# VH-VL binders against Large ribosomal subunit protein mL67 (mhr1): the designs that were tried, part 5

Target 1, 175 residues: Large ribosomal subunit protein mL67 (mhr1), of Schizosaccharomyces pombe (o60147)
Amino acid sequence: MLEKNKYLYIFRHIQTNQVLLSQGNVLKKTALFQLPYPLQKPVAPNGMRPAKLRKDHWVPLLKVEFPNESMFQSVFMQLLNYRKYRSVQPLTSDLLKLPIPVRRRKIMRQEVPNTIADLADILNKEKFPENSVRLQLSDKSDSEYADWPPSVQIDSEEIKLSRGFREKTTVDEAR
Short names: E, the ipSAE of ESMFold2; O, the ipSAE of OpenDDE; V2, 0.75 times the mean of E and O plus 0.25 times the DockQ between their complexes.

## First folded at step 12 (VH-VL; framework fv_lerdelimumab)

Design M3 (from M2 with light chain K50E L97F; at its last look DockQ between E and O 0.05; V2 from the best seeds 0.00; counts 0 for: pae E 12.5 > 2, grease 19.3 > 18.9, placed apart)
Fold by OpenDDE, look of step 12:
Structure M3 (fold): chain C 175 residues (1-175), chain A 121 residues (1-121), chain B 109 residues (1-109)
Amino acid sequence: as target 1 above (175 residues)
Amino acid sequence: EVQLVESGGGVVQPGRSLRLSCAASGFTFSSYGMHWVRQAPGKGLEWVAVISYSGDNKYYADSVKGRFTISRDNSKNTLYLQMDSLRAEDTAVYYCAKGYDFWSGYYFDYWGQGTLVTVSS
Amino acid sequence: SSELTQDPAVSVALGQTVRITCQGDSLRSYYASWYQQKPGQAPVLVIYGENNRPSGIPDRFSGSSSGNTASLTITGAQAEDEADYYCNSRDYSGNHFYVFGGGTKLTVL
């Protein structure tokens, strides 16, 4: 059978550096529920989710191609769980000393490196076959946030930035 | 279309054994973890066991550990549940469920219609 | 006692919004999945991974989480939404163990 989506796209907010995980090259509105802090007027009961997805505010951070859909799904869910776990952890004393807006900004600024580090950690633990995972970054320097296992092949070409989505290619559509 | 079809259910006496089967189609069976979930009559869902895509890893609920054995034959796209030392409390509809990923799955995206196992003297 | 707890029953008027909540320590670390079960039928996955809907599930279904809780929300309840709803997550005792909530019977009035 043909493999379904085996591509992970991670998007970064151009202003806040918040991160969204996507199961495709186009962001879905439901992805906003990944955010611990609101970017816009909240619609959720807890007031933490923005009302609308502004796709033009998000740019691709990285693209990961997995060997198959099942492996992609495993890593995707692990990333979400890592994020969730961090969101419920007690704040450090240093953070508690800061005003709430400053605190939030500081936490948001850490989302990109934390997400990258999480991905690397997950991949190190999964022990996929050598060079079976292809990683493409918008900024190759971001790969320095973590040590990558032999299963990961980092593309020499950086991902082209397009707001809200990555343009579909014939190869992407076929996979 | 994903299909899961359970079989092997029936009426058995306590202490006896029964083997359930789940025939899978519509997806790459060998790439996904598979689960058994049961539901006693008029009761809620209870997770029973999981087996990884390769069959190398198996985990069980405490209620069935040591008595039930989950296995699979990827060449036949079939999931099995060997139930030994059956008890009255094992009476339930047994569902096979497809895991989300290759290891354990996190959630169950597809379910069979279930097969009824009745343990009674 | 169950690792995940749900109210046994809730009701909602047709067209109104209802929230079904699941509570447990494992939810601090793991997202819940939600399953709808109608009488005589197998469970159907309706929400997973905070707020992801499988294909075929109406957009009136949504998921959320906070602390040690997860919630399924139906915005604009329909008559066909009357069913039992179960939450599920990994068991806190291990990464490969799973636990269901006790289930919530939703009545649409």
Scores: ipSAE 0.266, ipTM 0.770, lowest interface PAE 2.7, mean pLDDT 88
Fold by ESMFold2, look of step 12:
Structure M3 (fold): chain C 175 residues (1-175), chain A 121 residues (1-121), chain B 109 residues (1-109)
Amino acid sequence: as target 1 above (175 residues)
Amino acid sequence: EVQLVESGGGVVQPGRSLRLSCAASGFTFSSYGMHWVRQAPGKGLEWVAVISYSGDNKYYADSVKGRFTISRDNSKNTLYLQMDSLRAEDTAVYYCAKGYDFWSGYYFDYWGQGTLVTVSS
Amino acid sequence: SSELTQDPAVSVALGQTVRITCQGDSLRSYYASWYQQKPGQAPVLVIYGENNRPSGIPDRFSGSSSGNTASLTITGAQAEDEADYYCNSRDYSGNHFYVFGGGTKLTVL
């Protein structure tokens, strides 16, 4: 049977620009384990994991609509594997020259462009039908981090929500 | 189940070459950096080399730099170590090792059983 | 240098507690991991992330760290604990990216 459309939600941390991937429009506490290291002991190579999920610190980066669950699962798992791979790679000599606090900031700041490039790389290697994958960004200029395949249709409207991907209702949640 | 199987070890004269292989299964090989670690008979563990997931970045211990080449073929799930200009001090068991889970600090969670390289005249 | 140093040998009486130490500059910044190696076998991870045990490792194994020193503690040592023990950590100071200690041979009396 034809599956219902499935969404990939990607969040950005407002201060560090770290990235979290989500199957749902609200982050779960366990999403922090996508970030490989806690704040205890300085960690030079692979960024910083906050001790707690501060929901008010994570905002929409982009949303991807897939035509079915199989395509979603393939892309989602590949993105998680790319992030895991980067976390185990040796640091470049340029990064090693930097003081540890500066190095951490540069590593974390790379997560947005790296995630966008990884998503595009995955989609370019997949043979999805033309215009079958819809991409919506909070800042459309972020699409410039990558070259997109014919399968991707970039939404003309930006995501306008300041917290999460759910719109608040005017009846129950306006206060 | 993650499995790493090394092969290609043997006895070789100094100055000659050998090529080691590590066949990987039970995980997405192309998503991980891979390492070689060696152990001379009666001695401790020594890290030898690492290769990035794509094969674009390679790094070596000083003791082997310029003589050893790490490589991978992601279509065959296989890691390689080309060892040229072999010396007696390269005699060791060579282990293939997989990096760690992102939940914790730095560790090698899976090791092969190793392949013995003996360099003697 | 970025070396990790371990005592080459330590002994413990059966049922007693022993501590194996590992020292190095890398341990100020990074967790140590610990590997057990029995003769003729590949190394086996026993402690990671300071004090986490993989499945199948007895709860008599524990880890700790302070300053530039990491420790592996075996409480109530058993005969099967007789092995070589290696610490390992990251090394960003030279051509090596990972460094092992020299190993400690544990003898259970």
Scores: ipSAE 0.000, ipTM 0.491, lowest interface PAE 12.5, mean pLDDT 81
ESMFold2 (binder alone), look of step 12: mean pLDDT 90; pTM 0.934

Design M4 (from M2 with heavy chain W103Y, light chain R28G Y31S; at its last look DockQ between E and O 0.02; V2 from the best seeds 0.00; counts 0 for: pae E 13.1 > 2, placed apart)
Fold by ESMFold2, look of step 12:
Structure M4 (fold): chain C 175 residues (1-175), chain A 121 residues (1-121), chain B 109 residues (1-109)
Amino acid sequence: as target 1 above (175 residues)
Amino acid sequence: EVQLVESGGGVVQPGRSLRLSCAASGFTFSSYGMHWVRQAPGKGLEWVAVISYSGDNKYYADSVKGRFTISRDNSKNTLYLQMDSLRAEDTAVYYCAKGYDFYSGYYFDYWGQGTLVTVSS
Amino acid sequence: SSELTQDPAVSVALGQTVRITCQGDSLGSYSASWYQQKPGQAPVLVIYGKNNRPSGIPDRFSGSSSGNTASLTITGAQAEDEADYYCNSRDYSGNHLYVFGGGTKLTVL
């Protein structure tokens, strides 16, 4: 909070494809609160919250560099609101026909494309300057889940999974 | 059950106008981008236009830009295509298609059966 | 605009494997989606994203991509797979624009 962070980090779960948003390149255990947890029945949650953060189960999905902290904070909060909005929407009739465990798996499998689409929708509405937002993906084909505004520059280099969200140092780039 | 039903096709003379409708059901219409795709008789598919989930953003193929207008009414779960200054080459079956995401879609997961527009003198 | 190129026709013997290709500059930045169309019918999505099949599409359908080329593979081709196949991607020349390939007619011998 005292740090002027301008990076958004997004992780996905290796088995469920659930998504966690992070201000840092390492997940904190409090990130699990982003996942829905049932409060009342018979309302089924959109996802299942693990009891403990297992950092080896969460891999990089994408990283976004914003021009400044203020823009990062605005987009980060809007993404959280989009996830809340989606969690209360009616399910499609095709999904409602499925047994609850199968339905939950299909809904969780949609979190990656839905989060990417939500990010793009926010960026389209915010009218940021051309090429001012840098997007890097672990799999560049994931960019196809959305239509990106001119403000977004998609990096040609994918995040190397063996390195996580590590960035090259300025010394290395100056050579 | 997702359903898309196009209507409003018919035979019109060149230079005239026609409005197509697509009635949607079985999903939250206001959460998805919607597309029009056409197919001339015996020919391939041609993408025509897209409208975002809210209706605020619209994009068109060069072949129809300035002549066609896509719109939606989320309270009626209906997609529209207003086609002005029709030409013989606009003769096609017109499909409405559901996008995947809130804005637009990188793929079209559900299609209507199409409505035929014939532009003939 | 970035054109998507498909061979106009491909044949496969019943039960054999066939690959339908789609090439274009847009595929360096965007993946293809694939649509099957039988005569007199609307197109049906068969492959999207990296290699996702919608519900109801047999697992004999798969997708792949390399460089500027996307491929649809049908293993163990069946008579009902005889159809036209279209690839679709974003048009490289403009945001929010889309382009279809010319289509490939698959004949199952």
Scores: ipSAE 0.005, ipTM 0.542, lowest interface PAE 13.1, mean pLDDT 81
Fold by OpenDDE, look of step 12:
Structure M4 (fold): chain C 175 residues (1-175), chain A 121 residues (1-121), chain B 109 residues (1-109)
Amino acid sequence: as target 1 above (175 residues)
Amino acid sequence: EVQLVESGGGVVQPGRSLRLSCAASGFTFSSYGMHWVRQAPGKGLEWVAVISYSGDNKYYADSVKGRFTISRDNSKNTLYLQMDSLRAEDTAVYYCAKGYDFYSGYYFDYWGQGTLVTVSS
Amino acid sequence: SSELTQDPAVSVALGQTVRITCQGDSLGSYSASWYQQKPGQAPVLVIYGKNNRPSGIPDRFSGSSSGNTASLTITGAQAEDEADYYCNSRDYSGNHLYVFGGGTKLTVL
């Protein structure tokens, strides 16, 4: 009933600040495959891809509504591509000087601003129609991580999505 | 009626290049992601590559990454697959497929009849 | 690489019901699509989403899912249903975005 397939949700891990992308307002377990580290136990603080998705550990970062599903698909894949690109880039000398755990933490802490910047960069390149893309942030200050193109309309209200779970809608409430 | 017609298949030697084309009609070509899927003789389906509706985003299977290039010309309603450095294991029928995205999944609603690529010395 | 597994072959008596199952981690999050392929022909989409049939697909075909599995069910198998069946889903585990199962050869007895 609801056109949910044109919505991009980005979640942030409450401890590691790792980022997961989601099509739709429900975080899927397969989203964990987006994480650059091998799928191993235990959970992510050690710089590993967790074996299981703990939805309660993920909070919404932002919500993006696209004009259509095709545009969503394009941006979604590009975001993944940007992430992969970064993951294969050589580490800077400064990072290499740090112990591995510290290095990993530092890299993970940059995922949020990097993802936001990536999104903005992608949208700037796409040149979508003016005010055709709606962006809602959990923290409005996060919008400062990037310059947004005219295609992006930033909502005045912060996102109300619960941890790892879909936003309640009228349809959901009627169930 | 949606139609996808592949062409460009043939017999080539290893290391050579081949370019496949897929002519699309019956739908708004520029609005959909397009895919290449191949099937080796007597084997299953293998996803090869996808290109976004605008052509700006591309992804490949690991087996072909760095060797194959997917592209499209929306003005001509045509999908392409440039295959370089061909290997014997690339021998397959190559299908072009129209993608359709929905909330919880993705599917290929239309397929061409395929074009055979044979890589042999 | 393939993240979806299928039984390589199954059989069903004419008029009986058969279920072809696909298993993989992605199926816990993404709906499967199913494709029928007869000898010498291109694949044809038969089921997508939870239980959606494209136009022209008989209602004897149905889809279901549970956990990390998806199933294609043919209720009242017909002779013309003899074919290879492939499941497919999204796959974000690597550079692949899409993955097919190994295929199931269905024989109608």
Scores: ipSAE 0.006, ipTM 0.569, lowest interface PAE 9.9, mean pLDDT 85
ESMFold2 (binder alone), look of step 12: mean pLDDT 90; pTM 0.936

## First folded at step 13 (VH-VL; framework fv_lerdelimumab)

Design N1 (at its last look DockQ between E and O 0.26; V2 from the best seeds 0.00; counts 0 for: pae E 13.8 > 2)
Fold by OpenDDE, look of step 13:
Structure N1 (fold): chain C 175 residues (1-175), chain A 121 residues (1-121), chain B 109 residues (1-109)
Amino acid sequence: as target 1 above (175 residues)
Amino acid sequence: EVQLVESGGGVVQPGRSLRLSCAASGFTFSSYGMHWVRQAPGKGLEWVAVISYSGSYTYYADSVKGRFTISRDNSKNTLYLQMDSLRAEDTAVYYCAKGRDFWSGYYFDYWGQGTLVTVSS
Amino acid sequence: SSELTQDPAVSVALGQTVRITCQGDSLRYYYASWYQQKPGQAPVLVIYGQNNRPSGIPDRFSGSSSGNTASLTITGAQAEDEADYYCNSRDSSGDHSYVFGGGTKLTVL
């Protein structure tokens, strides 16, 4: 099995808390298509998909190292499917009572915790070997928001990547 | 000190509804998943439902799926269990429990004292 | 759905060692947690993970696991240890999130 590209990075927007998935530590322009709303002006701070990718506006939320690319691809695709599934679910009556801009902001604020929960759920279902998946978080406290399966080893160190740019860590250099 | 206090229990007829509450204190309520666990008189513990820290995800035991609804209000540090279409077999002490995750597992580190629900004609 | 099985009752002499075992498919994948319940009281967590004790739990309580089994051991049983003990784990079936064993009544002689 292929061992290349076995790293999942999840980024959050510093203003909107929108979430992007990345294969590797460099965000690609195509990542913007993960956002549910069409390209509109003004930019992301108003809850719309930005026309351009500003990598400096995205900070890492978590990093996941998989044993191989196949496992990575499986989880990556499932994460995208979970996001799509949520986007088509009926809204609650409480949300429907809110103006569209307010509603969108509330939904967007849930993207980070929902993504973490999705990842945990997917990994729970996959039943990977024990301690075969390494999870590293920007904020270690975020690990308490989800229940993780035995396959997940939570790293004691926080992510050293500062923004959506390519940076090497000591651990990455050793591999 | 962590405290969980259940309320809302009582005697109801079959087919009726009841809403339980659990008031939490002594910890950051909004950071943890919460559970309901019940125990029929003279019987063992039965897991009922779980709700994620934000309320985005809920799961239920098959025995209550479609009839019970777990919810929470993080602004009030309160957990709820809406019980509809109650049956005699739902008679039990209902506990709220605080969830904790750790390496390779999940457990309940704190429990309330429980509230009794009796379903009888 | 996954099931966890326990012996319904066990006995131990004062000062002796007793092991309560839980068995189930879920234990192949997840650690068990153990809860002590005395009459008229709420359950109390006594062991979680591989072998972790919450604050306030005596060191005579320990946990172990092997294959599809998990065990709670009390080394030097005391009179106050008489209670019902329940094991718990995640449900590996995916239909249920969590599952309890049937409970074991421990009598201290």
Scores: ipSAE 0.012, ipTM 0.574, lowest interface PAE 10.1, mean pLDDT 86
Fold by ESMFold2, look of step 13:
Structure N1 (fold): chain C 175 residues (1-175), chain A 121 residues (1-121), chain B 109 residues (1-109)
Amino acid sequence: as target 1 above (175 residues)
Amino acid sequence: EVQLVESGGGVVQPGRSLRLSCAASGFTFSSYGMHWVRQAPGKGLEWVAVISYSGSYTYYADSVKGRFTISRDNSKNTLYLQMDSLRAEDTAVYYCAKGRDFWSGYYFDYWGQGTLVTVSS
Amino acid sequence: SSELTQDPAVSVALGQTVRITCQGDSLRYYYASWYQQKPGQAPVLVIYGQNNRPSGIPDRFSGSSSGNTASLTITGAQAEDEADYYCNSRDSSGDHSYVFGGGTKLTVL
């Protein structure tokens, strides 16, 4: 092993469908900084940051394996930029007519399909070699939120872990 | 059975406005991205606009950007196209089309029968 | 820019095989979808992705793609296949926009 493959881990919230991006297979508390921060107002226009990370509320959505660090960093930063861009866009008139709690719920429910579409859009624009990027989903039907370029190989096996991207330590296991 | 029924087409003078509606049934409307596609008489298909399942994410063809507004009312299962500052070049049959999932997934699996918009003096 | 180019017309003898092509830079990055439109009717999706048929589309319709080209193939063409055929793809310019080819009129002789 001269250079290890680099992984992007994506989690979703079990209730709100908010999305967090991670460089590691377990969410760190600092991942919450990716969620919108209110501009000193009690109600953020596009979302809400929980006070603490409840790891039992975040489940795997997908994992992406890149052949090297450079590809990973490029895609990861672009994903964050797409999310940042959306978070500051003016809300539509229809959305603004809704009560704030309803509006927030609708915005949050878009995060999964938007993140998957953004990932596919980035990978379609990047000219990566055929089959150089492996995508594994918790639910393979989620791949239908986007069309994927030839550079993406969708893993035939779904992610089986229910709370994180690694198996919990048990008495009979040491991993 | 998925059904999409457009309405609101008609004859209008240049510079005027029209609002098209598309009534949806036979599927969970609020779970899918929706599109408008138009076809000038005797011409090919032209994509016009898309709206995400919740209505918060919209994109437009350059030819209509700033003049047309796509919207939806998920409580009424209805897609809309507000067309302002109409031009003769906007004369077409307007179709609403269903995306495959929350965002179109790059193809349109069901189409309405269309409604004709004619922009002329 | 990401135009999709189709031949305007093609003919096929009844029962023969025909290939309709679609070319454009966007097809290097995105799969095409194919739509059949008969006169006075709305378009109908016949092929999407690499070679997927929606339910109800006959097996004689197939799709393929390579490089910047996508193809729709009809084996054993039938009289009812006479129609206009459009390819569609995402626009590779980075907007979430979509582009149709100019359409191909298929005549079954």
Scores: ipSAE 0.005, ipTM 0.499, lowest interface PAE 13.8, mean pLDDT 81
ESMFold2 (binder alone), look of step 13: mean pLDDT 92; pTM 0.948

Design N2 (at its last look DockQ between E and O 0.08; V2 from the best seeds 0.00; counts 0 for: pae E 13.5 > 2, grease 19 > 18.9, placed apart)
Fold by ESMFold2, look of step 13:
Structure N2 (fold): chain C 175 residues (1-175), chain A 121 residues (1-121), chain B 109 residues (1-109)
Amino acid sequence: as target 1 above (175 residues)
Amino acid sequence: EVQLVESGGGVVQPGRSLRLSCAASGFTFSSYGMHWVRQAPGKGLEWVAVISYSGSYKYYADSVKGRFTISRDNSKNTLYLQMDSLRAEDTAVYYCAKGYDFWSGYYFDYWGQGTLVTVSS
Amino acid sequence: SSELTQDPAVSVALGQTVRITCQGDSLRSYYASWYQQKPGQAPVLVIYGKNNRPSGIPDRFSGSSSGNTASLTITGAQAEDEADYYCNSRDSSGDHSYVFGGGTKLTVL
């Protein structure tokens, strides 16, 4: 009757700071559909969808361990809905004054703090047992973008991987 | 330095209206949710309302729903509270407070000095 | 009838340690934030999240939380710490609404 632990993996683009959510520790090509606009459409102020998933451009931001699949799916879908909701809000006057390239960069640089804050907001509204949800970050200072509920245990160790969430296989490799 | 300056308080009779303003400076006002919090004389703090960064989302305490309206003008860096159908129990110092993020945030990191509203006959 | 309950008053001897507690169901889902208020002044944030201190707040202030309870601890209390202290949290029964505790008057003896 016990469910396997389920993980939410969040990636950050090394140049644009855009964010992708994943159910697995390796980013699938279909994840690009989370970004609101394909290349053949007018560029949205909230982000731009790359034509191809370049896995070497996406690095770990954080991962979250949930007790079961149901909790994972609830949080995952809510997080995607939060991102869509932000993308359709009217732009602020300060943003509209900026040249489009500058505006786009500023909006994309908000995706990391906004996603972290949205995740925490969702977890704060859930009634999970204390310390039942484990959070690990690539940069622990990123936890400061939000206040985490008592249900969240933040791992003291940072994610040390530079590509994906999968650990490197130990092999006889010359360096 | 972040500054929040409330104005528009005063003495009014029950059933009348007032509009409070909060002038913001020292941060990108249009990037944050904003709150009103009040404190009746000799009493504790009571949260009143929040507005999202764009003004699209507004939430109110039950005690003021239908009577108070929060709004903002991001071009003027100003938060407003329109208070209608005022009651004696609305007598309080009203503070504006800055939220952490675009929505409402989890804590109020900067507060104004407050403006006193007195509702009496 | 607030969702967050605080003792109305506590006392501490100068240089001693005191805890101010805050209890409510919303604290099972959200951390408390803590505000210090001196007479005639606006509140000042002293602790947020689990145990984060804003710049300018002395390191004698710390926070903790467990279950439905949050605590503010002042180690080595100073005369200037005499104030009212409020906890605040998101309301777990509402949508983006907030609740304050009734406040605790701290007296430094």
Scores: ipSAE 0.007, ipTM 0.521, lowest interface PAE 13.5, mean pLDDT 81
Fold by OpenDDE, look of step 13:
Structure N2 (fold): chain C 175 residues (1-175), chain A 121 residues (1-121), chain B 109 residues (1-109)
Amino acid sequence: as target 1 above (175 residues)
Amino acid sequence: EVQLVESGGGVVQPGRSLRLSCAASGFTFSSYGMHWVRQAPGKGLEWVAVISYSGSYKYYADSVKGRFTISRDNSKNTLYLQMDSLRAEDTAVYYCAKGYDFWSGYYFDYWGQGTLVTVSS
Amino acid sequence: SSELTQDPAVSVALGQTVRITCQGDSLRSYYASWYQQKPGQAPVLVIYGKNNRPSGIPDRFSGSSSGNTASLTITGAQAEDEADYYCNSRDSSGDHSYVFGGGTKLTVL
C-alpha cells in the first residue's frame, strides 16, 4: 500500500545542513522556496537560498510514512509554519555578537535538530493512533534529537538513499 | 554548570506518603524532559518516571503506576515526585536526571546526587 | 517490560582493553546509553548513540552495537575506570519507558 502522497522526505544540504521538505522521494525545484533568505546568484554553501536546485547537494535525512495524505498535509504545513516562526524570532545576544557569516552558519547547523524536534512536537500534538506513523532515518542516531510519541514507529532499518532522491529498496518493493 | 539537587528523602512507615523535590539550575529547565531513577541499597538502577518539558505527558514504570506522581514547576525550575502508598521495596536512593531532548530524551546526560528514602516499620 | 542483561562482573588489567556487553530486544530498535557509577556517587553518562562521548569523557571509552547487543569498550583501562557500568535504552514493550541493565562491576587489576 505504498502511496507516494503520504510520504514525507526531509533532505539536508551536505555542506550547510539546510533542510528541505518533500512530498515523495524526489526533491522538486519549488522546494527551494522553503528557504527564507534568497541571495543574488548564490550557491548553497554561501547563501541562504541557492539560485538553482542541485539535487546532488542534498541527501535524505529521514522518511515518514503517514496513514493517509490528509495527515501528511497537516504535518507538512505545520512544519513549514514552525520554520517560519523560528526565522522571525529575535536573535540572542550571543548570536548578535558574531559576524554575520558565522551567525548564519551557526543557525543553519541547528536546522536539522530543530526540524526533527519540530516533527516530534507536531506528531505528539496530533495524537495519531499508536504505531500509525512510520519513521525511517538515514542515520538512526538522528532520532535522538527528539523523543517520539506512541504514534510513531521507528523502523530499525536505515533508509538506503541517493542524493536528491530515494531509490526503491527491496523492502519497499515487498510491501 | 548544570546542577540537580534532590531533597525530601527520609524514613517513613509503609502506607505513608512522601514528596521529593529536585532543584535544577545551569540550563533551560523548561526545555527538557526530566526523569526519576532510583537505586535500592546494593542494587542496580531502576527507571521510575518521566515528565515532558511542558508537563503535558507523564509515564511511569509498572512498579510505581497508580502510586507515584511526577510533576514539575517550570517557574521554579523544580521537579517533584509524589510518592503515595509507600512500600518497603520503594526503599532506595532517588535520583533526578535530565533528559536530552524536549520530551524525554533517549538518555540522561546529567544526574543529581540523590536523596535516600527508607520505608520501614 | 523488556530486559537488558549484563555480566555482573568483569576484570581487566591496567592498560588493557575490556568490552562490556548489554543484550536485549530493545536494542534492536534503540541505541543504548552507558553510565559509570563509582561507590557513593551518582551515575555519569559516558556513551550514547552510535558512539558519542559527552564532554569530559576520555576517548578511551567507545560504544558499538550489533543486532540485539550494545557494547562499551575501554581501550587502555585506567585505575580510575574501576566502577559499576549500566546500560540503558528505551523499553520496546512500553510507552516512553526506559530500562536499565543489571550493571557490570569492572575491576582493574
Scores: ipSAE 0.000, ipTM 0.595, lowest interface PAE 11.6, mean pLDDT 86
ESMFold2 (binder alone), look of step 13: mean pLDDT 92; pTM 0.947

